Miniprotein binders against Ferredoxin--NADP reductase. Designs and how they scored, part 19

Target 1, 346 residues: Ferredoxin--NADP reductase, of Oenococcus oeni (q04hb6)
Amino acid sequence: MDNEIFDIAIIGAGPAGLFAQFYAGLRELKTALIEATPRIGGQITALYPEKTILDVAGFLGISGRDLVNELKLQTDLVDSKTFLNSEVTNLKKIASHFEIEINHHASFLAKSVIIASGNGSFSPRKIDVPGSSEAEQSGMLTYLLPGLSEVADKDFAVVGGGNTAVDYAVELIDHDCHVSLIHRRDNFRAMESSVTKLKNSRRTNFLTPMKITGLSPKKEKLEIELQSVPDGAVKRVSVDRLIGGFGFTASSRTINQWEEFPEQFNQGFLTNEAQMTSIAGIFAIGDASIYPGKSDLIATAFGEAPTAINQAVNYFDPDRGGPQHSTSLNKKEVFKHDRIKSRYNS
Short names: E, the ipSAE of ESMFold2; O, the ipSAE of OpenDDE; V2, 0.75 times the mean of E and O plus 0.25 times the DockQ between their complexes.

## First folded at step 4 (miniprotein)

Design s34 (from a25 with V19Y W37E L38I L41W; at its last look DockQ between E and O 0.06; V2 from the best seeds 0.00; counts 0 for: pae E 21.8 > 1.5, placed apart)
Fold by OpenDDE base, look of step 8:
Structure s34 (fold): chain B 346 residues (1-346), chain A 93 residues (1-93)
Amino acid sequence: as target 1 above (346 residues)
Amino acid sequence: SEVTITVRIEKDGKTIEYYFTVKSLEEFKLLLEFILEIIKWENPKRVEIEIRAESPELARKLAEIAKRIFEEAGFTEIEVRQEGNTVIVRAEK
């Protein structure tokens, strides 16, 4: 592999990584975006492509897919390299640079690293009750939303009490499904507006406070056995599909093998005000970053990306100077695409 | 066993609260180190850590660790109050 030293290696092509790539391009940095999967967009593409995101600045609601597409289009405006199907299997410091090993075979060199891997490789928190394995094998139990083109008037159940479950429920009702939302408490830990939307929908049935105690796949329907948390009363409901909405756990397996492994808290890397990890020259942004008072939002990740990029520059090239405002940038030189050149030349 | 930690810092006449959950002593120590960095950045006159554990003994143990760390960080006045499974460590400079 060519002795090409990148200024920045970004690990993860989620929203945070994509925006970091773009911003790095605005700073004319030689940047590598490294993604383990064949797809960009991270969790959004994997889990919420159809979800309407309301809390990203400048958008009156945008689908996850559309947001990723816009971010991708933005990155296409700058000179950057993206490496898909490239799992970072090792990170080590070599002299004044970092070596990023990919798939136990290839390596990249970078002056700095930005970890934008989100919460890692996502495995769903699985439902473990009698019949759960059979239900999963039959496809009646899933942890992701199915294709929503032909789900009108189908009966879904969603189990969980966080944003994942609420988001799934919202998406399903927006596609004219009926949703039974199962949670062990009456209160949801989700965006209030989304919960309100569900409460106001005639298509949402709240099965709270209840827990799933068993699943029975039948020929056309999944029977769900529920138990009331307060009194132990048993209820059975039949649905076309159950969706586990407990969220996802990061498998730390590959990251734990890095020679240079920053300090972690939970599933994130501890970062300071510069978005720097415990290892100088390694930064983290988005869900890969944890600090006091952080809002776990895409909007926050978009703020963290410029911070990390600017601080990375300060780390490897302290003499380059501070960030320029986008308004001060020569748009003709920065953007390669004619379409943007035309908009800014008028 | 999950331990819930609330950190309160005073800055410019406002109280900012941070909420954390830790599952191990190691995580707790890492959290404290992180909190110290935040304290260093914010330079508050007062910091309060509320630790809620499954047992009063565990809460107290964790509070003692926090106290030591604050002492090392240069806090001169540290009060520890325990109410059942909850311990509050208040540190002032």
Scores: ipSAE 0.000, ipTM 0.181, lowest interface PAE 15.0, mean pLDDT 83
Fold by ESMFold2-Fast, scan of step 4:
Structure s34 (fold): chain B 346 residues (1-346), chain A 93 residues (1-93)
Amino acid sequence: as target 1 above (346 residues)
Amino acid sequence: SEVTITVRIEKDGKTIEYYFTVKSLEEFKLLLEFILEIIKWENPKRVEIEIRAESPELARKLAEIAKRIFEEAGFTEIEVRQEGNTVIVRAEK
């Protein structure tokens, strides 16, 4: 928003950033949650939505997707503003505020910043064959799963041999899509149960060992040229969409170009016990942060988020005071939610 | 050309806003599935999409696409309003 000054800009919509946004909302702070990708959830959504997470307190075991969904349900209890497909390309200090630049355009000002970007920005590993640029520009080649509610009976190809590709294929068949799974080898470096599920599905066609040698967008379909890895035999298939599942490369290049770039140690932003970085008014939490005794757990980030929010308030509004008892942070509207109103008999 | 897309949802007296920054009409089309995913997951009774484009002609094209988003999300009561470079599409179930 061009003319709005935020109390806090939170960079990264992974678990740490989502919980920070929620807690800030309980304190009635104006926050901008900024995410480089078009989806919330960070690394979890991008890399392992179906992975069972065992070390988040309060859950016996929860999938990455369900954890992100639960975090989003919490943020829906408060006013929220989330910027998606929005890469922070520069951070500059102007007088008493920080100017946040999104996608190389100045966007807004914030009184403080919390870096919750995990291990840095992630970009998909891309297919480089004749026609790949045209296919991507037409929308027929993507690197993330599409919205899954109305893709039933569509034909997808997924290329890749790791968990990313296998998880994409599983999601697609679970939404009644037909999937051609392309990989250079006959084996997959992915969870055995997921691969078995795909092998047992009539909706999955294995095109292995094969490599993509060309892409040709036609009026309604993408034509994929495939070549057998051992003997070079050529085959063509026609699909509605191709999804590249080669995974993502972590990159801190954009962050390293910021005019206000806090000191790093061992791939993380160095912080003190208040989650403060080397630059006054800039904080870091979750996997983006490092300090003596740091544990790289989602549960650790959940504790760091309230600390960073409260210390940011102390930085830009020292007279506001500290947080109240947890029950005093809630408004009557929160208790109207069905899940909160429920009583449990012992 | 820079285009900004805002999705506004109201729940239990709270306002939930999503902003998408897009560089071109081509990129906007690639983001349609994610916008639909958000609307279907939130399952709102009332929702508004606001699109700010760099020209009235682009805004008109985006209005047609935005209306289709709501139709695909199952909304039948759709209102489209264009004022110069800005399009507002409101929908309810």
Scores: ipSAE 0.668, ipTM 0.890, lowest interface PAE 1.3, mean pLDDT 83
Fold by ESMFold2, look of step 8:
Structure s34 (fold): chain B 346 residues (1-346), chain A 93 residues (1-93)
Amino acid sequence: as target 1 above (346 residues)
Amino acid sequence: SEVTITVRIEKDGKTIEYYFTVKSLEEFKLLLEFILEIIKWENPKRVEIEIRAESPELARKLAEIAKRIFEEAGFTEIEVRQEGNTVIVRAEK
């Protein structure tokens, strides 16, 4: 077994995990950031790296790729370790520590664990209506944005009422597509400025409150059957492609085989105000956690990360004391990075 | 100014605790609906919620709301016990 004992093992290297690693470094903790895939960035870099994200504080818009790059620069400033292509295949409590098994072979110990995302596997929430299987097989129904060079002047439909659907629609109109946005309600659970942009665009057609009742792929177009929610009236539209915008469920068959597997609700780990799961010493943040009032946003995850780190310290080292301000910690490490020095000294 | 909620679920000889906080009556009612989904998913023999509030009056008021919601959800064995600022609501099916 490895001689190394970490203070915190962080599972998942999406934005939440990256920020948790950086914050733990500011607390001078020994961390292992563990990612099952060969690359950091999680769902953002894997599925929609080109998407402009408007709701991360401190940025006037930032692509998913650029956000991950900025988070990597932060982690480079602190003494931390990242393990890529490393799937956590078991989690076991041993005395006061956790044994983390990687790739069915190697293991190491940590005093606490933060689950920052599913173990690198993603499945979209899918549409299930008459004709949906045929539409998907034809390529006319998908759940991901296409490559940007392939979208110009095509007619899209996007279905959903949250940030995923609205973000897809915004990206498509920004690349000169025509978009029909379909949702069961007139109100969207999405960033208001994005919805306003869609409402102000000649390229957006709101089909609300309506639901999809059937799909029929034709020779060149996909026919979508819609039903008005209030009165049941039927409408049909024809588009080049339909994109399901209901988001993704993180899933790994290995995660539910862990000996220490915290309790879940609706595919998320139940957490309290400390971000602690049903198992003492195991925390969850970002898409991995669920609790009353949870918003599944990067901004929310960034707030959850310091809470989880500080509460993990209280768990394994209560005599260490409360959190410190970033301006009083490791200024030498932060200011040695040329890019950050340029921002604050220029 | 927050109310803390601890949910204790007993199943197969195990007791599991969940911790929540709420800042308003509306949040509390939403949390109770969420707790009912947890109970449905866990399918426990006994559930206990502990409400710690700023005053005995607030704790009792929240417990009365919890009792009514559990009754509407079909729980028939509901016991309420109060000690100062803390009220425990125990439900069985």
Scores: ipSAE 0.000, ipTM 0.097, lowest interface PAE 21.8, mean pLDDT 79
ESMFold2 (binder alone), look of step 8: mean pLDDT 84; pTM 0.834

Design s35 (from a25 with L38M E42D; at its last look DockQ between E and O 0.06; V2 from the best seeds 0.00; counts 0 for: pae E 22.4 > 1.5, placed apart)
Fold by OpenDDE base, look of step 5:
Structure s35 (fold): chain B 346 residues (1-346), chain A 93 residues (1-93)
Amino acid sequence: as target 1 above (346 residues)
Amino acid sequence: SEVTITVRIEKDGKTIEYVFTVKSLEEFKLLLEFILWMIKLDNPKRVEIEIRAESPELARKLAEIAKRIFEEAGFTEIEVRQEGNTVIVRAEK
């Protein structure tokens, strides 16, 4: 095990973690990025690689995949180590630094830790109604989008009221599907532009305000029993597939086993204005962080990353001084790749 | 019963290994959908799934489900090997 002490260990290679890794590199910090899975990109890579993200600054629209690729390209510019397939199984404070245990057999040492694990291992919020288990077993109920090459001219139902459900509905419509969008309210807690797109589509049927009360898998179709929220009226619809769009919950099981376990609220770590958790030297960013007034956006996570990095430096090396603006950085010294060194005219 | 699923995907001469634990058939199917999605994104030539279950019958049942899904995904060569409670499904295009 490399007796190497990192300045910063970043846990999670989602968008927040990737940008934190890059920014740490800009600060010339010895950084380890530790990811439980073999892939970078977190939820974007796992759930929405083809989704167009509109609310990231500097892009008119960028696919999830392309955003992750761009973030990766940035990290490739700086000197840092990335450890994939490395689940953090324990976090322990040792004297003035942290020991990060990986896969119960390896350990890294770091002066500070940034938790960028998002909402942990993503389990979909499941629908629990009569017939839901049978529908899921038959594949008629899913919580992820199917292969979009095979969805043309099929009738889908999507249930949910947030961005997940709305995004699924948008994606299905864009692939010439018919979508019944089921929600217990008339108002959606989703991006207004996406909701407007659905409202303007002839392929979208709004089943609101309604709740699912039962599922009946048939030979080729799924029968959905719906109940009107205001009056209790029952409606039945038949679709090819139902997609649960309630979003995902983190299984915090592994994190709950850490010796150093920061205070949590609603599956996120409580953080202050410095993005520091209840444990000094441990920070959290992105979906791993919760604080008053937080916006759950990638753009917000990108703002939190530099804050956490800068505060980490202040924690372990208060005499190092403040961050420099990127415009003042000597790009030739900071970036390891000559090709990119050439793009930035001195 | 907990089933350990190891997925190996070969991309650009590198093997990426995923290890999952599933507690239900439903979770397993969800995992397979996720794997198919990854396959679609990476377009690997070879995918291997190792299924470790509490019984050889369960492992085999899960392997058959995986095999069917790989067939549907367009893999033309699928090999299934069983050793006790462990089944390996190897799919190639």
Scores: ipSAE 0.000, ipTM 0.213, lowest interface PAE 12.8, mean pLDDT 83
Fold by ESMFold2, look of step 5:
Structure s35 (fold): chain B 346 residues (1-346), chain A 93 residues (1-93)
Amino acid sequence: as target 1 above (346 residues)
Amino acid sequence: SEVTITVRIEKDGKTIEYVFTVKSLEEFKLLLEFILWMIKLDNPKRVEIEIRAESPELARKLAEIAKRIFEEAGFTEIEVRQEGNTVIVRAEK
């Protein structure tokens, strides 16, 4: 038998997985945090590190990057192991344990598993008009924000009417870009404060109600052909880049080839109030979890993580009992860590 | 033959492990380019590569390549230790 058996394997190092690992450390559990990409933070780190998140409890607003950094500080305080660039390629039940295979080769054992990898991979919804393929190949049409360190005074167009497009436009004007916001209707399905900010900015040009009918990449600029929705009048604008803001769709991963594959609904795992899936000892949290009334929020995932950890302990070690967190835990090694002492005693 | 590569990077008092399997010298070189990119991004003070091969000769050959890579990345204290089919290359700045 392997000499390395974990209490809990946590699959996915987004905010939900990071907090679950920290909480498991408060319970003095041996955990493995497994992330397929080279970095922690999940889609927040990869896609929108600069986006301000308003509804994370305890913060009056926090960027995606800063949220992940705070979660990393928490996980750094606990004795845990993190496996990056490690895709879980199989999950198999062996006696009373689970065998987790990574990268089709290496494996290790855990007494319980928490799936925190979200509801799958994501792909942007793409525009399909004459010239869109060529514009994308040239790099002038994208579906993600560019690096924002050297974009000042650039001319962007953003197309879409939902939160994705409006959020992109806000980030761009906050970095001194000029933005043409293109939508087929005069109204947007997005956060009202963000739309108001764009309407009050001299850097925003609303091109509504209009639709894109063609794209032509030129030497240094992208020409966008627009058509007015009410009367069909044609207009052309020239920008440095066009960003499609139609949101994202979920894609399946190799997870559905696992030998232990819990009951799934639209790429999410159905869970009960204990966050347990259809397979005893396997739990799901965050966007990986689906149940009636679920809100896919970081705040919800943060509440789900302690539930899943405590229920995993009940599964593999029921005699340990439930936690008495506040007063029972105030003498743990985490509270004696130099960084905590420095932060609150100076 | 297959070679198992464990990369250990020390950052902020914590060690992060990466585990890879490579089947050719070309894959090994591509892996090292990826690791170099990550080292330059994080700028760690200590890095360790553990190479487990099917023969001591292969492990030593791969370790020589890794040592060169660490020298090019600016590490000045490089130690190589071999135990049978396993070689550990440890580097500090």
Scores: ipSAE 0.000, ipTM 0.129, lowest interface PAE 22.4, mean pLDDT 80
Fold by ESMFold2-Fast, scan of step 4:
Structure s35 (fold): chain B 346 residues (1-346), chain A 93 residues (1-93)
Amino acid sequence: as target 1 above (346 residues)
Amino acid sequence: SEVTITVRIEKDGKTIEYVFTVKSLEEFKLLLEFILWMIKLDNPKRVEIEIRAESPELARKLAEIAKRIFEEAGFTEIEVRQEGNTVIVRAEK
């Protein structure tokens, strides 16, 4: 809201930002969680939703998707406000507050800022062939998985040789889609078990080694022109959708245009042990932050989030004490959720 | 064309809000996917969606799509209220 003043603006809804929002809620702080993409989960949702994560404490193996689901349900235990499809295009300091500009038009005020944007907004690496712009505008070419509830028996093509393409293909066949997997080589730089699953599925057609040379939207189908890499032979296939699985590039150029831009080292914002950047009132956590001895793990970001929240409070309200056994203060709240009640009372 | 869509749910006395800025039909489709994921994951008893568009006609059209999604998700009591360029859809089950 234009006239709403937040205690903390948290930039980025990856695991670091989601946990920061949850912890801030336990302290009854008013926060805005701001995410440039239309999804939560950051890099996990974008790059490896199917990957089993082994190094998050408290879970004996969990998929990326399930971890994001658990973080979402955890934040539901507190009041929260999240802005999606909302890129922070400027950050400006006005007296004792920060003005956060979203999408070059809207702005609001916060008493402090926590940067949790990872390596920045992720943009897909795009196909550049005749017809690709028209295909993308029509929605027949995308770079993210579609809604999977109503795609059964549809024909998809996925192009790419890495984990992104292979993971997309696995997800699609698990939702009863037919997938043509296009790659310029016969081998994939992806998890062997996923590739084996695709090879063993009757829903997967391997179009390798082939490259895409043209795209043509035709009424309700997309025609893909393919060229065999070894002999140059041309083949055309028709699908409902094409998904580009070349991965994503992190974009930090918008952040570099902020009026308040904290000091960086090796593409991360330099922080002290309080997660404070070079600018008073601005903090950084997760992959967006760097300090001596930092480990680039999700578990590390989870520890950094409470530190940043508590230090932000010390910045804008220095007379307020630290949290007094925050988990014990909120024991009653955790039993209100149906899943938690079921676990403890069944 | 800039549209602001706010999705609000209440759980165990807590208010959970999502604010979307939508500039295209493609982005609106991604928003619908998020709403469906949220409804399946959270299984809320009450959901409110507020659509603020550039015209009353566009707001009503988008609200009708939202109403259909709530009906498909099992909500049986759906109310739609319009105030100029703003439409509020409230769904309960």
Scores: ipSAE 0.791, ipTM 0.935, lowest interface PAE 0.8, mean pLDDT 85
ESMFold2 (binder alone), look of step 5: mean pLDDT 82; pTM 0.805

Design s39 (from a25 with K23D E26R E27D)
Fold by ESMFold2-Fast, scan of step 4:
Structure s39 (fold): chain B 346 residues (1-346), chain A 93 residues (1-93)
Amino acid sequence: as target 1 above (346 residues)
Amino acid sequence: SEVTITVRIEKDGKTIEYVFTVDSLRDFKLLLEFILWLIKLENPKRVEIEIRAESPELARKLAEIAKRIFEEAGFTEIEVRQEGNTVIVRAEK
């Protein structure tokens, strides 16, 4: 057990948790940011690091990866402590504090808790045909887009009929790849403009209606066995890589095993206007939270984070008062960062 | 107990710490990937890694791998200190 008592334990290092850590640091609070996976960024890093996000204020458009990088660099302006590959397996109330258990071992005490764990882990829906395990192990079958530098003129197959598959195919042709789009139907449940773009591109080959019945990794290419849906006629194609675009499934959460488990409504923790859950001293923000009138956006989570931090302080230290206006903070320390305007450095 | 690896960076008077739980070779590989990403993103002048393992021998072996990673990342001054089951690797540019 760490002998240091934290002001706030923040559970989940997605965008909500990262911004909460940053804001808590501006208030000079001792916080522990605790993340079950071995990386930061939550769902963004796991599911769509390459996707352009359009609805985060302050950015004309930003990739998921770049947004996470910016949030990380912002937290560097403050003291921080982050636990990675560290699952909160129990939450217990002991007098005026909460005991945080990590990976089934009691770890430390916190005066307050902010749940920023999103909706839990997401994993890709996987293809299950002869040879699929070997293809995945060899790297020839993946479920996320590769790094898009230096993939020009390579041959990809994408399998799936929804937005995931269609978005993958569009991104690949925009990077000068050739794409064979495989789907068991002749129609797609995806944005019409994206489908039209693929149909008008000479880089797209539609293999519909067909299903994959086998995969055979060869030394430098993946052989895909296809069967026509109406008549079972067999066709084989060779590609550099197959990308499965079937979407993602949520893994089960372990939070419901906590001794202090706040009340839920729908799939989220019900909160009041202060972001406080049914348990005094426990708050929830981002996709982990729900309240009447909530807008389910990353930008909304950024507003919820400061509210939760300030209300947590009101809970455990009511005499501390509200935050100082940001312009009154120590500018010299903040503006030493090389990406902040040099005019603020002496 | 599990192996605990703490990565510490000092930046403009602020302390940035990552505490990583390692229970498998896979976990260690993911930690190394995280450290390489962190070094690339931050370009820190100094990084300290504290390894607490079940045995002095395991701590030393993990520290040698960390030292190699820092050498490849361009750090020119690397010191290793061992205190029982704990090894501290400090790397500077």
Scores: ipSAE 0.717, ipTM 0.916, lowest interface PAE 1.2, mean pLDDT 84

Design s4 (from a25 with V19I T21Y)
Fold by ESMFold2-Fast, scan of step 4:
Structure s4 (fold): chain B 346 residues (1-346), chain A 93 residues (1-93)
Amino acid sequence: as target 1 above (346 residues)
Amino acid sequence: SEVTITVRIEKDGKTIEYIFYVKSLEEFKLLLEFILWLIKLENPKRVEIEIRAESPELARKLAEIAKRIFEEAGFTEIEVRQEGNTVIVRAEK
């Protein structure tokens, strides 16, 4: 329940928070993972689930979605408790504990806190034209890339002029899709090499300068009404799906309203090498943290998570001692898991 | 005005628990999508959903929707128990 006392409250279920939850579980700590959105995966799930990530150690290219799936399956090896659709609206210190308030109503106590909220949650900037609500409800208008395994030779429209739209279009043509790229201007504010790649591809049709004026879902296709910006001429195109690539707006943040608010530098919480903030017992990891020489990589966050967990234990229970190495732990229970395979089962 | 939904999954001797605060039918739909993703990803043998609502009637209506989702996901043993404003749906396969 809400009145349970936790060893650690972890704020944010992005990659950093998920790995922190897993590692804490290996140490048999009672943790609460608290996520403002109804999903896990943070920025990866919100912004680029289908993009290939190249800079996470141990994977030779992995999609954002598959990385989140692997992190989730890893947490299944331990006892866990996760709060979803749950915004931390206040953080207060009471004697030797912290009180964490959720959604201005529920609260519970933790001995320490790890902030892993990244750069905040993001919502797509949406198209607002006649038929857009119906198109979105039908699944024919989305703001993220679809699953890319079965989209070859499908027709997509992407609307937008920035990196989001251009990157979506590049990914789609790399998976043998046909893309109509819609933008109100003839120029794009995106990586030049990506724009050049699209211009040199026979799979890309540029519908510029044009704006969308209406959407009509039909049986298996979406009809898009377009209007030429210079002369107002109307054109209609039919596609399997439309993807809005206008970028994302950061959701409002309550962090600056917390009673215990750690010192910030350049929008990140300043930490030392122990991942400890200016407030004893509060730690920060991943994109929420900042320190001299920090690299904003998922791989960096994975190293920060165990450090923060172990230092939190040193803070609230200094007599507990250090962690065991994972290779020396009893693995009989773990080896029953389908994802843990012997040399002969892989 | 707020419904609390707790999802519990037992896997290889471990307990995995999710608590979800719901203020609307739209948010309940997002929770159901999350549960379906979990079932597809983890293939659990047992899933339990506990629904605490403002009225017994609302709790029953939400539990019936959850039961249908479990049935469609292939669970064969589904038990529904009500205690006032709280309904527990247990699904096994």
Scores: ipSAE 0.768, ipTM 0.930, lowest interface PAE 0.9, mean pLDDT 85

